# Ledger of designs, part 38: miniprotein binders against o43061

Target 1, 338 residues: o43061
Amino acid sequence: YNHSPEIQRSVYTLTGLAPSSKMAFVTMLTVRAANGENEVENTQQDWYYNSTRLLVHRLVKFKPTKSKYPVVVLAMKGIDQWKLDQLQEDGAIVKVVDPLYAHEVVDDVNDIALLDSRWSMMFTKLRVFEMYEYDRICFLDSDILPIKKMDKVFDVHQLSYSKDSVLFPPTLFYKPRRSIFWRRFTEEFAAYGLTRDDLYPYVFAAVSDPGMWHETPPPFKDYFNAGLFVFKPLKAHYKRLMALARFPKLYDNANMMEQSLLNFAYNSAGAFPWESLDWTFNGLWARKNDLPYLKAVHGKHWQPEGSLGYDEDTSKLWWDAFQEMQTYHDQQRNADLY
Short names: E, the ipSAE of ESMFold2; O, the ipSAE of OpenDDE; V2, 0.75 times the mean of E and O plus 0.25 times the DockQ between their complexes.

## First folded at step 14 (miniprotein)

Design z5 (at its last look DockQ between E and O 0.02; V2 from the best seeds 0.00; counts 0 for: pae E 16.5 > 1.5, off the site)
Fold by ESMFold2, look of step 14:
Order: structure tokens, then C-alpha cells, then sequence
Structure z5 (fold): chain B 338 residues (1-338), chain A 81 residues (1-81)
């Protein structure tokens, strides 16, 4: 549909951003699971918390990557207060969010209770779509490390369609598991309590997910990574996402959690196609040859050699960044003694 | 499947709530349009629920049909006034 005259004119529409538009980087910090252990004390260091601190530092303090926009950490209720206090001291705006439980979202929840914590964490991430105080949000997973300025990530199109568009009724396609056949799903926006005008214009942009090791640059795939995406929080789109979330069969039984849902909701063949961002904003499966181009690397780079997706060059990059952050804070403490 | 029928019933129920609001605000012609569409969906869902043998979905669809038909009669009466 991206190639129809009506869609192409809509896709070429410039952003609706004014110079005073309110933009933010937003990441999420969740409560770590009990690790399945029955012991009283967990001796593992909380690397997700450390990675969140590093992301905040890179966007707030580190001059080579510092942003002019605020950085917000959405913290799931239950995270230790001292971690929240430290993130505020690091320069983030910290907002505690209530969980959104799977039994409040998904129909036919008989077996969902067994998966509640993981799916609840996925659904709680959807709270980012309720941050209507911002005109544009760039969501980043906490395991993304900025290595160059990222503020141009907000240079995305506000997408709209002509009233005469031939894309309606809005239709999506999904492939049930263990089937080679596609099935049709036609949306009725009135059933959401919405009109077409409530849903347009919209913003949703993300980076294509190569899914594996790749050459430089990675080839395009029509499936985006939900670790980084730029969107406009809109009540209509939140209501739509929550309606679709009720039925995991539509989005591959949440095989990739929120990534599955978002790829279904913003499928390129549907009424709300995603916009492809430059791959350099979200460096997936990154290796040495990618680094001169990347603005951010994405991965659990703190993990040791032998871990899935380990790369020695991105690992060194992450540990060097972590050491720089520690040195920065040591220098601040010494300066504050005077 | 059961999930597809459940989605259809859920969407139809949302449409009935919108129609009920339109009736209360006096927008009877628009309410009738949504009620007619909702009834088509609920009847389709009922047929599919019966084919699946899902008694809970059958009862949900039958309840929605009764509610929709009552609203449709009320809206038609009020429009004629």
C-alpha cells in the first residue's frame, strides 16, 4: 500500500513538529525475576539497572552523545527506592508506573496466569504509549548504548491519509502457527470507540531487525526491532493497541513479546505502516565493521564471552563506556568536596 | 477459532456501548446504523460459536443479540417520535 499514489503522498508528508515540540527519550526499568532461586540472597549484580544508568549517562552527561531532550525512566512499581533515587541523581526524570496485568488485558486468560509475570511486563511497557504530555517519544531498551549524537532520530514523518484513500476497510494479515496460509483480519475502528480521524495523522518509526549476524550495512527486512522506536503518543492508538493485545493469536502468541504486537499493529501492508529509520540508530547484531557508522549499539554487552550474540568489540565498547561513567561520577564527588 | 470469535464478540460489544451512548444523546439515526452492523457481527459470531461448540461464547453472543435487539427497538421508536 506504500506504493499507491495516496499512500506515497501521505508517506512523503513532512513532520508536524514545531520548534517548541516536546520530545523525550524514554526507557523502562523492570523488576528482575527471582531467578527461580529459593535462596534468601541473590549474589548476581543487577546489570539491567547498570545498563539503564549507562544509557541515562550517555544521553544526559556524556558530551559526545548528550541530548538536548529529557530522558525519562519508566520504573515498574517494586524497584528499590535507592535505584530510583540514583537515576534521578544521574539526571533522569523517573516515573513509577503501575503494572498492567495480563488478566486485565487478554481474553480467555485461563492459562495466562502461568505466564503472567512475563506478559505483565510486556503489557506494562505499553504504558509508554500513555505519555501524552510528549509530542514525540523515542523509546529505547535499557541495553542500548549511544555512541554518537542521537537527536536526529526524531526526524520522522507524521503520516496521514487522504479522506479518499482506498486502504479502507483497514485489513491486516497474520499467519497462524503451523500454517503456511495467511489469514485476514479486518479492523472496525467504531468497535474500538474510534473514528478514522482519531487515528490519523500518526507517527511510528523503527529500525529493521536483521535477526542475525549480517554484512555492513544490514539488509532490510520488513520486520522491525522494538528495542528502539519513535512515535507520537495518541489516545486512539493506545486504545487500538490494547484492543489488539487482547488476542495474542493475531501477533504470533507474543513470540517476541511487544515486538510481535507492534509489528502486527504497524504492519507495512496495513493501514498504519511503520516508517523505516536509518539502521545506524539501532545497531543490532553489531560487529566491528558496523561501529564507524553506528549511533547506538544494541545488546546485552555486559555478558561474558560465550553468551548468545557476544562480540568482543562491542563488549569492549560497553565496558569502556561503563568505566567512563564511573570515572565521571568519581570526579563529580571529588569536585563536590570543595 | 475460539479467539477469533471472542474478538468479534468483544468488538461488537464495544459497538453496542457506542450505540447506547448515541441513543442517550438523541443521535438515533447513527445509533441504528451501528446497531445493525453490531447485529450482523453478533449473529456471525453466534453461528461460529455453535460450530465450535463453545457454550460460553454461545451464551455471550445470545445475550448480546437480546441487548442489541432491545436497543434497536428503542432507537426506532424514539426516531419515529
Amino acid sequence: as target 1 above (338 residues)
Amino acid sequence: STSEVSLLIYLAALLLRRAKRLIKSGDFEEALEWLQRALRWIRSALELARQLGDEDLIQQAEQLIREAEDLLRKAEELERS
Scores: ipSAE 0.000, ipTM 0.155, lowest interface PAE 16.5, mean pLDDT 79
Fold by OpenDDE base, look of step 14:
Structure z5 (fold): chain B 338 residues (1-338), chain A 81 residues (1-81)
Amino acid sequence: as target 1 above (338 residues)
Amino acid sequence: STSEVSLLIYLAALLLRRAKRLIKSGDFEEALEWLQRALRWIRSALELARQLGDEDLIQQAEQLIREAEDLLRKAEELERS
């Protein structure tokens, strides 16, 4: 009599989250470690700053995309004060955060697939999970451009644990580097000094990453882009994330940086499966045919023709938006002079 | 292990059954959520089954994917009506 393991029926109760006044959009502005002499890195830093300003402008000032929710810029320590001041003037709440260095987060840095200056601080994004003053946060990469109102992004569900609900065994699968075999990781919350009750209810929602050029709409993939996600900041979840972060072998040797970690931590087969947001909130690899549906486009759209992922329509859209922002500021300066 | 893949397939199948009930009750939004979750699990199971070379598990997972996709289409159609 093969005792069929009592498949613990985890009935996650998906409850709609009521609107909260404690919701925010959060983006991050990082210091790119000036690796030495290359002019190219400084130009990239300026573009990320400009893109951050544009994001803030769209969410705070630009009427078609203006949000009712605050916009927070997490600025890494070391960002020039004038940039912080400008972002505040643009209407963002600026919060300076210390970096999370890979060597501080990971037990063995040699388990990271790529060790460069950008990767050394990749975990700094995880500082958003410490923003416990908010009930819900929508994190956005600075290279996301809102093109419609984004406020409905917060209309996600809270996953609650019912004691009567048999949770799926918290089994995560990982493939160690150079292994052809998947390994099982059984998550024990006690190993983190946490109980199950500490970790539920939770909120985590993101958009499926198509990974390449796609049809409209993009096909769903059980892998989300970490450039936009909605979550509830919880101390227990931060603690869990940091515990998992110690072991890059669990999350594809951090091949996609924090995205690898998050996709492991909120894996669909795990104890905390991610919720799928509508693809229109994060237009990855967007083209002209996607634009009518999208609420935001995601990419380094300031890059010139010939760049990887260049698209004429989305590039134009970004530059038009950037120009509108410049025009806006010019008009404001002129208005203050009269 | 084959047992783990089988478990994922089984669990996904349970979610599909739940989704079917939700569709019948008119709870399309919730049904869609469960279907999406089920699909994620089945796809993970399929990938694992392929790595294991277990043809039976591959076939089971592929069948469940088809069923889930059909249910998704149905739920979406009903939600729009």
Scores: ipSAE 0.000, ipTM 0.213, lowest interface PAE 12.3, mean pLDDT 85
ESMFold2 (binder alone), look of step 14: mean pLDDT 86; pTM 0.813

Design z6 (at its last look DockQ between E and O 0.01; V2 from the best seeds 0.00; counts 0 for: pae E 23.7 > 1.5, off the site)
Fold by ESMFold2, look of step 14:
Structure z6 (fold): chain B 338 residues (1-338), chain A 81 residues (1-81)
Amino acid sequence: as target 1 above (338 residues)
Amino acid sequence: STSEVSLLIYLAAYLLRRAKRLIKSGDFEEALEWLQRALRFIRKALELARQLGDEDLIQQAEQLIREAEDLLRKAEELERS
């Protein structure tokens, strides 16, 4: 088996190529539409904005975590101009994007849940896949806090297909809500207006999501967290994602929003398996024992005790970082006055 | 996770069914390739099932390994004849 010359011909070839690459960190700032506009949700939007500012600060200004790569904030149309101006002043490249609504993406929009703001936020996030000017993008949710240098996250492989792997049709699998059985979805690339060669080589890497209450390091799970991923923006892959997005039943009715779609599209059993990044780049459900290793912690750590996933050590870490950012800006303002 | 192991077992079973069809059609070289891929998935499933300590999944993976090895032996014998 492992010594058979024929079996070796069916393995995928992995080649890393980055002689002169344009890399960027990209995050997104969205506005919840209509049905979420109340005092509680407005407060949540403010903390997403604050967390976005902190992420930018950590990658642009704070020397212990500063990156040599640009930081781009994709801002949904409708964000207050003063917030955009502040993010630009903080050192981000700010790009305003048009929202993508469920009725523009999905074939059957009769489900009222498909029309809410969370679905629009999910689909608008797919705009990151249209940033073709970059060779590699590391997308980060705004509730990720860098605590060490992050630039090695771009050390990922460009993946190619093996000639021998064309001996089976490209198939994805999904499990309908009320079924215990998996179903097949066989991809036909011509239906996307593509050939197989248009889709290779590609880059897609993410960190495994082990769930709550894990060891250090967490165990591997073949299901990634979409809060951080590294990819090459490619027109063919964007066309594929938009085609798959049409059918929410294929990705568990977006139970985990865009994470459901991306795990379906880049499933390890399919034609475009995801690459596993080191767990330290996306510290999910982080606890004290994780912190010496982590390069970033991921979570809404501004939330008070009693909130889901609250942890005293990561909460203190986040608030200390936020206060450092405020001190930085106070010092800058005082220097401007004198 | 148990869902990951169950998916690997499902995929391996699919590949074994296809290999059986190829054997009946006389396409033995292709059948051998599908059987080797199925064994790769089953071995991964068995490793993960043992890490989880899930005896039912261990049993399922071990059964599929025996089925795949029997089919591999059959396909090799028929290819030589």
Scores: ipSAE 0.000, ipTM 0.092, lowest interface PAE 23.7, mean pLDDT 79
Fold by OpenDDE base, look of step 14:
Structure z6 (fold): chain B 338 residues (1-338), chain A 81 residues (1-81)
Amino acid sequence: as target 1 above (338 residues)
Amino acid sequence: STSEVSLLIYLAAYLLRRAKRLIKSGDFEEALEWLQRALRFIRKALELARQLGDEDLIQQAEQLIREAEDLLRKAEELERS
């Protein structure tokens, strides 16, 4: 993993960050949109809730993966109170957040490639960028399973710019839907009511997305998965992000939802290149050969054989972990009775 | 909740499938442990299903108990042989 996007930009100063007491793991629990017809996920089980519980359990209770940092669940408004109460009992900090609807964020919703009920609230994840009470946040999708300690994920760099660097304004290219021609995007911070000094220094680190089954280690791609990222919440960055979010044409018509937006906003060719985290923090499309190296596996591992992305070893790993969690809670309940 | 019962049923079913594989591989001791765990979850599911008055879930849990008991007998027989 010798390719860091940072190395290509000699104009930025990377400073290692000291430990902070204001760091947290954050995940999001969303309300299932009722009308998503096609996922024959047995309507009776909230697998994302179950997976969120497991994630919380691994980070708060399970000794081999237990973190010293708090775990926050951003729960979308409308989630059943008993689920929120259970997550609190599991040791999470629960914060209820209002959804960000696509029609509220985007100037023209027709520019979004796929408009389904899931996509209507895809921008709710952006609420994590408003968590200014923390110095660094590691966001994790609820379908991430920690298998080793992940605390070192916060060992990232702060990026600053040298005032003496004649930085040519970075130019990004985008291709609007149905356009044959690439267009130039030159970012003007003044358009956001921001100065350059408002936006630097910053922190944003993520893992390269292999996009498919891969060899061990996966090849590096200059495109990151938005299922795990470390950043510093800053008001200026949220404001910038929301300004960019208005125009799906800039970020592949939101083809990969918030991941498209984030890869545009923190593009390696842009003003705020992303930092590459070690691939072991986000095991995408993981198989048996990857497991010795991984700190976390990422996927819907509860799905049955025959599902897209099914792997026997990772499925077993998830269900064994889930069983351990259930056993733990049964033991705790029995201990409280006696 | 209905969701909790269903989850326990799914978990138990997984454990039973795993135990079945262990029996086939000759890992009888481990299979027995998994079966015992499965039975605990199923019994809990059955209790909760009865409290809810959900006949479908009761029937599912009872069926899984029968399957688990059959596998337990099989594993014990094979371990003695």
Scores: ipSAE 0.022, ipTM 0.387, lowest interface PAE 4.9, mean pLDDT 87
ESMFold2 (binder alone), look of step 14: mean pLDDT 86; pTM 0.818

## First folded at step 15 (miniprotein)

Design u1 (at its last look DockQ between E and O 0.01; V2 from the best seeds 0.00; counts 0 for: pae E 19.5 > 1.5, off the site)
Fold by ESMFold2, look of step 15:
Structure u1 (fold): chain B 338 residues (1-338), chain A 99 residues (1-99)
Amino acid sequence: as target 1 above (338 residues)
Amino acid sequence: SVSRLISEASLLLYLAAWLIRRAERLLKEGDFEEALEWLERALRWLQSALDLIREALELARQLGDEDLIQSAEQLIREAEDLLRKAEELIQDARQLAES
């Protein structure tokens, strides 16, 4: 209806990280309900455990990709204790968290496009926004494989608002289902019990999702992948996210789960635009031509030929990395025995 | 278009319902003045939604589109139910604040 935007703009600050800044890489290991009828999903969950171990190994032990920052695994309550113990032995900090069920987050679960019980815990990733002990977090899905040093991912801007942006009402933008038009409405911070000063400055950065069959380098799309993002955990932003999460119709009926919510909350035209990270930190739909540039490859690379998004070069890369991890642990065991 | 007006009105109704539920929780906690602030904002959003729905209904009638007419009429009923609840909670909050 209004197609001439009255938009809010953030002002980037050049302030760098403080010397005492507490950074962390954070991943999540989740449980899906099993009833004995979803053997493929049970197998995929076990591979998520294996891929979580590989991610930890690559950031903690493997010298070509090792980080100077801690690696935290948020493990959903219900993960077997021996898996938690193994991840801690691998060098991760392990923290058990309660799930966030869709019915506890949204006002009406019928507004969610995916009503399958397998997705009942789709918002649990939002727990990462409550880790206020860290100054910056790089969240990574457990199916991300670092292949080069990742620590520069934290070199992102702290975003603030300009005095000029105060003259325009803060705005949210969404696209209703069955519409090709974007709509806007005023974002009232007071509805969250917040003021503008509570919400700025902030940090939120992610990698653009180029889709399958992209060029190298991929083109920019104004929609980010939530498999990797860098942010500062702030109570005000968590409160805002939880308020917005209640209304799935605002974020495409949660069609892409928390990714839909985060793209809505940090829309580039809204009050809290996302910052674009270099594409090489989150190699989506990667193929051979991408590999020389990538710092991380993102995908379920353990899956066999014929699976959606299968690529033989990234599959081989993943299995070689997994074999290297297994060899590392066998060598450590043999050194302890001799 | 009529579909755009209905979509925006639907959004305003869902957001108003959120404010009303928050106010109801505040009343249970004894925060009557804050509850009244949320309820007054909900009323403003409901009025904006009704304006959009009435425009959509007029256009749907001009088009003779029975499905759009029924959708707009259903949204009016939903908005009126929310208005009724908000007004009842406002009266409750004022009475409780005076006690």
Scores: ipSAE 0.000, ipTM 0.154, lowest interface PAE 19.5, mean pLDDT 80
Fold by OpenDDE base, look of step 15:
Structure u1 (fold): chain B 338 residues (1-338), chain A 99 residues (1-99)
Amino acid sequence: as target 1 above (338 residues)
Amino acid sequence: SVSRLISEASLLLYLAAWLIRRAERLLKEGDFEEALEWLERALRWLQSALDLIREALELARQLGDEDLIQSAEQLIREAEDLLRKAEELIQDARQLAES
């Protein structure tokens, strides 16, 4: 059953959102888990911090990609103060947040597919949904590099239900761990202490994940990458997300961490289908042929040749961008000395 | 902080190493002038890194932090190795451009 997001959208009223001054780009900086065995080689470099600085620089300082909207770094508690100070100097708003541990979120942690140190804090990203001071947030992973202006990413729709639509409560299907049978999930908002009116209208938009190397443009898949999404922070939606998060069995035992949860919560066949953003806002598995179209590239582009997902053109793009940032800071230091 | 200086210096070494590898490829492709430009940039980053590491090393010595001293000394060795490599490649590139 090709429940294309398009078919589900036919039962919803799409309303364009007016411009708001209460919009922000938000990224998250986490504490590096000390005991990740396999990342032995790069023990001296916090690549996520470095990539976060570059992201902030592109959105705040670098003229070709500079945004008019604020950039917020959600920093997990325990990050070195000098890193937070540097990000503030770079022009970010730094907000320190407490981690969300898997054992605090999930009823049975044994339902999580992978129980390692990296997965223990996977739900910390959900703290972005508590940022109620903003009308719209664009979340970006720290390994996203803006290459063009991204401000149009906020030009999304608000989804409302049609009163005339006999919307049968959408039924989602899930496969519990070790089950060969699919089970039916019918969402009851009353179980959350919420009404339908508490949950609508809503905003949630993301880019389809191609999952691998692709042609230009990438093929559409009814599965989105959680590395970039635009939403309206709502208390009702946070409450709903946290209620669903209790049960990893609903969202593929968290195989793709928070991305699994979000793809379940905003499933195209569900009550809150995701809106498809233009693929150019999140260049996943990008190659040379994609670059003329892209507004951002997404990946660990600092990794050396031979790494999984290495591409020479995107690697060059990242290091050239990093060099520009360093040059900018050197020039500023020299200007402050005179 | 000493840790900030070490982190910043190490990052500049990674950048310099990347530029050196890029220059090596350009030399193989016959793009000698472009290779020289990248090598000259690498030298600037290496010098900046060395300055930061030297400052970090002095501060680490003042604090008596042996772990930070060892880290800074290791980065100095790495920077010196990259400097030697860049200088060799610059000589090669100049010889090839004059030929």
Scores: ipSAE 0.595, ipTM 0.843, lowest interface PAE 0.9, mean pLDDT 89
ESMFold2 (binder alone), look of step 15: mean pLDDT 86; pTM 0.825

Design u3 (at its last look DockQ between E and O 0.83; V2 from the best seeds 0.00; counts 0 for: pae E 4.2 > 1.5)
Fold by ESMFold2, look of step 15:
Structure u3 (fold): chain B 338 residues (1-338), chain A 99 residues (1-99)
Amino acid sequence: as target 1 above (338 residues)
Amino acid sequence: SVSRLISEASLLLYLAAWLIRRAERLLKEGDFEEALEWLERALRYLQSALDLIREALELARQLGDEDLIQSAEQLIREAEDLLRKAEELIQDARQLAES
C-alpha cells in the first residue's frame, strides 16, 4: 500500500495478536425486500442465498481456499428453513438472529434518507458485534468470493493506550447531509455509561475502499469498505456503536448506512482508528491485473454485462467458481445413490 | 419441498443459460471445441433441472397448489426453449468443426 492510517496520538500502542481457537468467519443472510426486486419476470432466483452458499463452500470444502476456522452464517428470522438446512449441510454453523429495525435504533426515523426497511437490513449486520463467544471475527459480505487462502486475514493488532499519556477530548468529524463543510463531534463516554478505559484495548481492521475502477494496487483512501472487517466483539464497543447509531445526522453523509456508521466510529483521526488490512483480502472494483494478487474478489458478479461494476474477467471467475460448487454437489449426490 | 425443488431447478436453468450464451460467443470467435464442452455441460444441467421440475410438478399436483403448478409448468417451457437453443448450437458447432 502507498498509504496507511495516520496514528494520530503518540499514546497508542499496537500489539500483534496470536492465533486463537475462538476465531471465526461470519457472514449474514437477510430477508430480501420484495418491493425493491421484480420477481414477476422470468426469474425466481435468490442470488444472495446462492452467493452465501458459494462463500461457505469456498471456506469449508474447496481445498485451495478452505479455512481451518469455523464459518458462521447469521440468518435473519424469516428465511425459509430449507435454506438454513442447506447451509448447515454445506458445513456452516447457522444462527438465526432477530432484525434490528431502524425505529428501534435511531431516535428519529425522519433523520434517515432511505426507507426504514433498507436501514433495518443494514442495522441487522451490527448483530455480529454481539458474538462475544468469539475472540476475533472476520465478517464477510455474502458477495465476497475467496480465491486463495484467507486465514492470514486474522493477523491484526490490538490497539491500547497508556494511562500516563496526555488526554484530550475524543473528537470525531462529520459532514452534515448536503453540506461541503466538516464539523466536529466530541464524544462523552460517560453519556454511554462508559469510561475511556472500558473501550481499550480493541481490534478493528478493514480494507480501504477505492470506490471506483483503479490501478493495481488501488490507491489508499482513508475510508474503509464494510464488506470485510476483522474485530474483537466487545460489549463496550457494541454499546458505543448503538449509541452513535441513534443519530444518523452524524454519519449518514455517504448513504452507506452501516458503512458510514463504522467509518465514523473508527475514524482514523478519532479515538479508535481503524487498522488497514492488505488490499488483497477485499478485492473491490477488481479487474484482470488484480487477480494474481487477490485472496478474495468482492462484488455481485452474477449480475449481467452492463451492471455497475461489471468486469468480464471477474464475472467468468465467479461463474467458474459457481460451476465448481455445483459439480461438487452433483458428485456428492450421485455418490449417495451408488 | 416444492419451493426447494423449484429454486434448485431455476438455478440450474440460469446456469445453463449462462453457459449457452458463453458458448455462442465462443462459436463466433471460432473456438468450436471449447464451445461444445460448455454446451454439453449445459445439456447436463438442463436435464437435471427438468428432473427437479417434474418432481416439483408432481408434488404441486398432490398439494393442489395451482400457483406452484403454474410455476413448474413455466419452468418446463423455459427449459425446453433452452434445450432447443443448445441443441441447435451443438449441431452448428459440429458442422463448423468438420469444415
Scores: ipSAE 0.289, ipTM 0.739, lowest interface PAE 4.2, mean pLDDT 83
Fold by OpenDDE base, look of step 15:
Structure u3 (fold): chain B 338 residues (1-338), chain A 99 residues (1-99)
Amino acid sequence: as target 1 above (338 residues)
Amino acid sequence: SVSRLISEASLLLYLAAWLIRRAERLLKEGDFEEALEWLERALRYLQSALDLIREALELARQLGDEDLIQSAEQLIREAEDLLRKAEELIQDARQLAES
């Protein structure tokens, strides 16, 4: 615990943020890559669409988890219009966005660890950083299921630099592909056409990724999951993020896609250390013993027994939630007929 | 759209299949009443799915879309198999509850 990001935070001033009316939950719905591997999943079911509907239902309609904040679905261009219409009927704000292709973002695509069709659009999630109409955004992957109210996720801090801190630009280390040696990266804001004052203060908070099955509570790791994060959209930070994105060699050759990039950009040893959210906001690898504490569970809980990361209790929880959503819609249809 | 109907029907089949598997476990545990409740719910989903698929199949035939016709016909077969299984389990559950 002595190497918690908290010790490096001694150089930063944390200020609590006041409530804002300009906060939103945001998720992303992507088009299925046509040539995606035959995941044994019946090609007829869009599970990401189904899980997105469930997420929207939990945040907009379901009383125990209903939020006071708007829910935005960033839909990739090319999604069927009927899916977009249904999500609007569910109570989401739908915003269509153009994909970010890896070849448009990266200087050399050969620096990406995995060159498949699924990875070609991995940077599309970065479109959330352009949502400047909001003061704070909580991004959620569509495979997150709210099980309690999540509104307190926005209770984060703004980080500023101490005037008295001779903040030498923190040095990050990276290991290029096929290199035996670690290389030093010293960030120069001027290379982005930005000043320090353009970049501070900032907000970025996420949950530590346990990476595997864990005890309750999970152990802290100085690596966050990019399936849930809270941030303030800033033009300077988007510009910085896109500049870093050009060079996969900096962020483990994008081995974990956008998560690798974000963990580099908001590295605890860097100029913009991430804030640790309470683990209960993003229940990764959750089991029965975690459920009493969790506000959300995260995983492909629709997958059958025998799947990687299958858990009977979380699977049951997801299908029970999905059934409640179906029942709700059936009742609404019947009410509109009378 | 035909694609929407197929998607909705297929989802109901998955939900029904999940309920059937849950009921099978409950029967093994001796929870016959709860198993019956889930099986009855599964039957309702299967019936709703069949109605949607039949509508989709009719529309697909009108459009002359062979791919959608084949998809709808496959879902009908899946729904019929699940219906048969659910009915068998309902009979088993009733017999066990009366014993």
Scores: ipSAE 0.402, ipTM 0.760, lowest interface PAE 1.2, mean pLDDT 88
ESMFold2 (binder alone), look of step 15: mean pLDDT 88; pTM 0.861

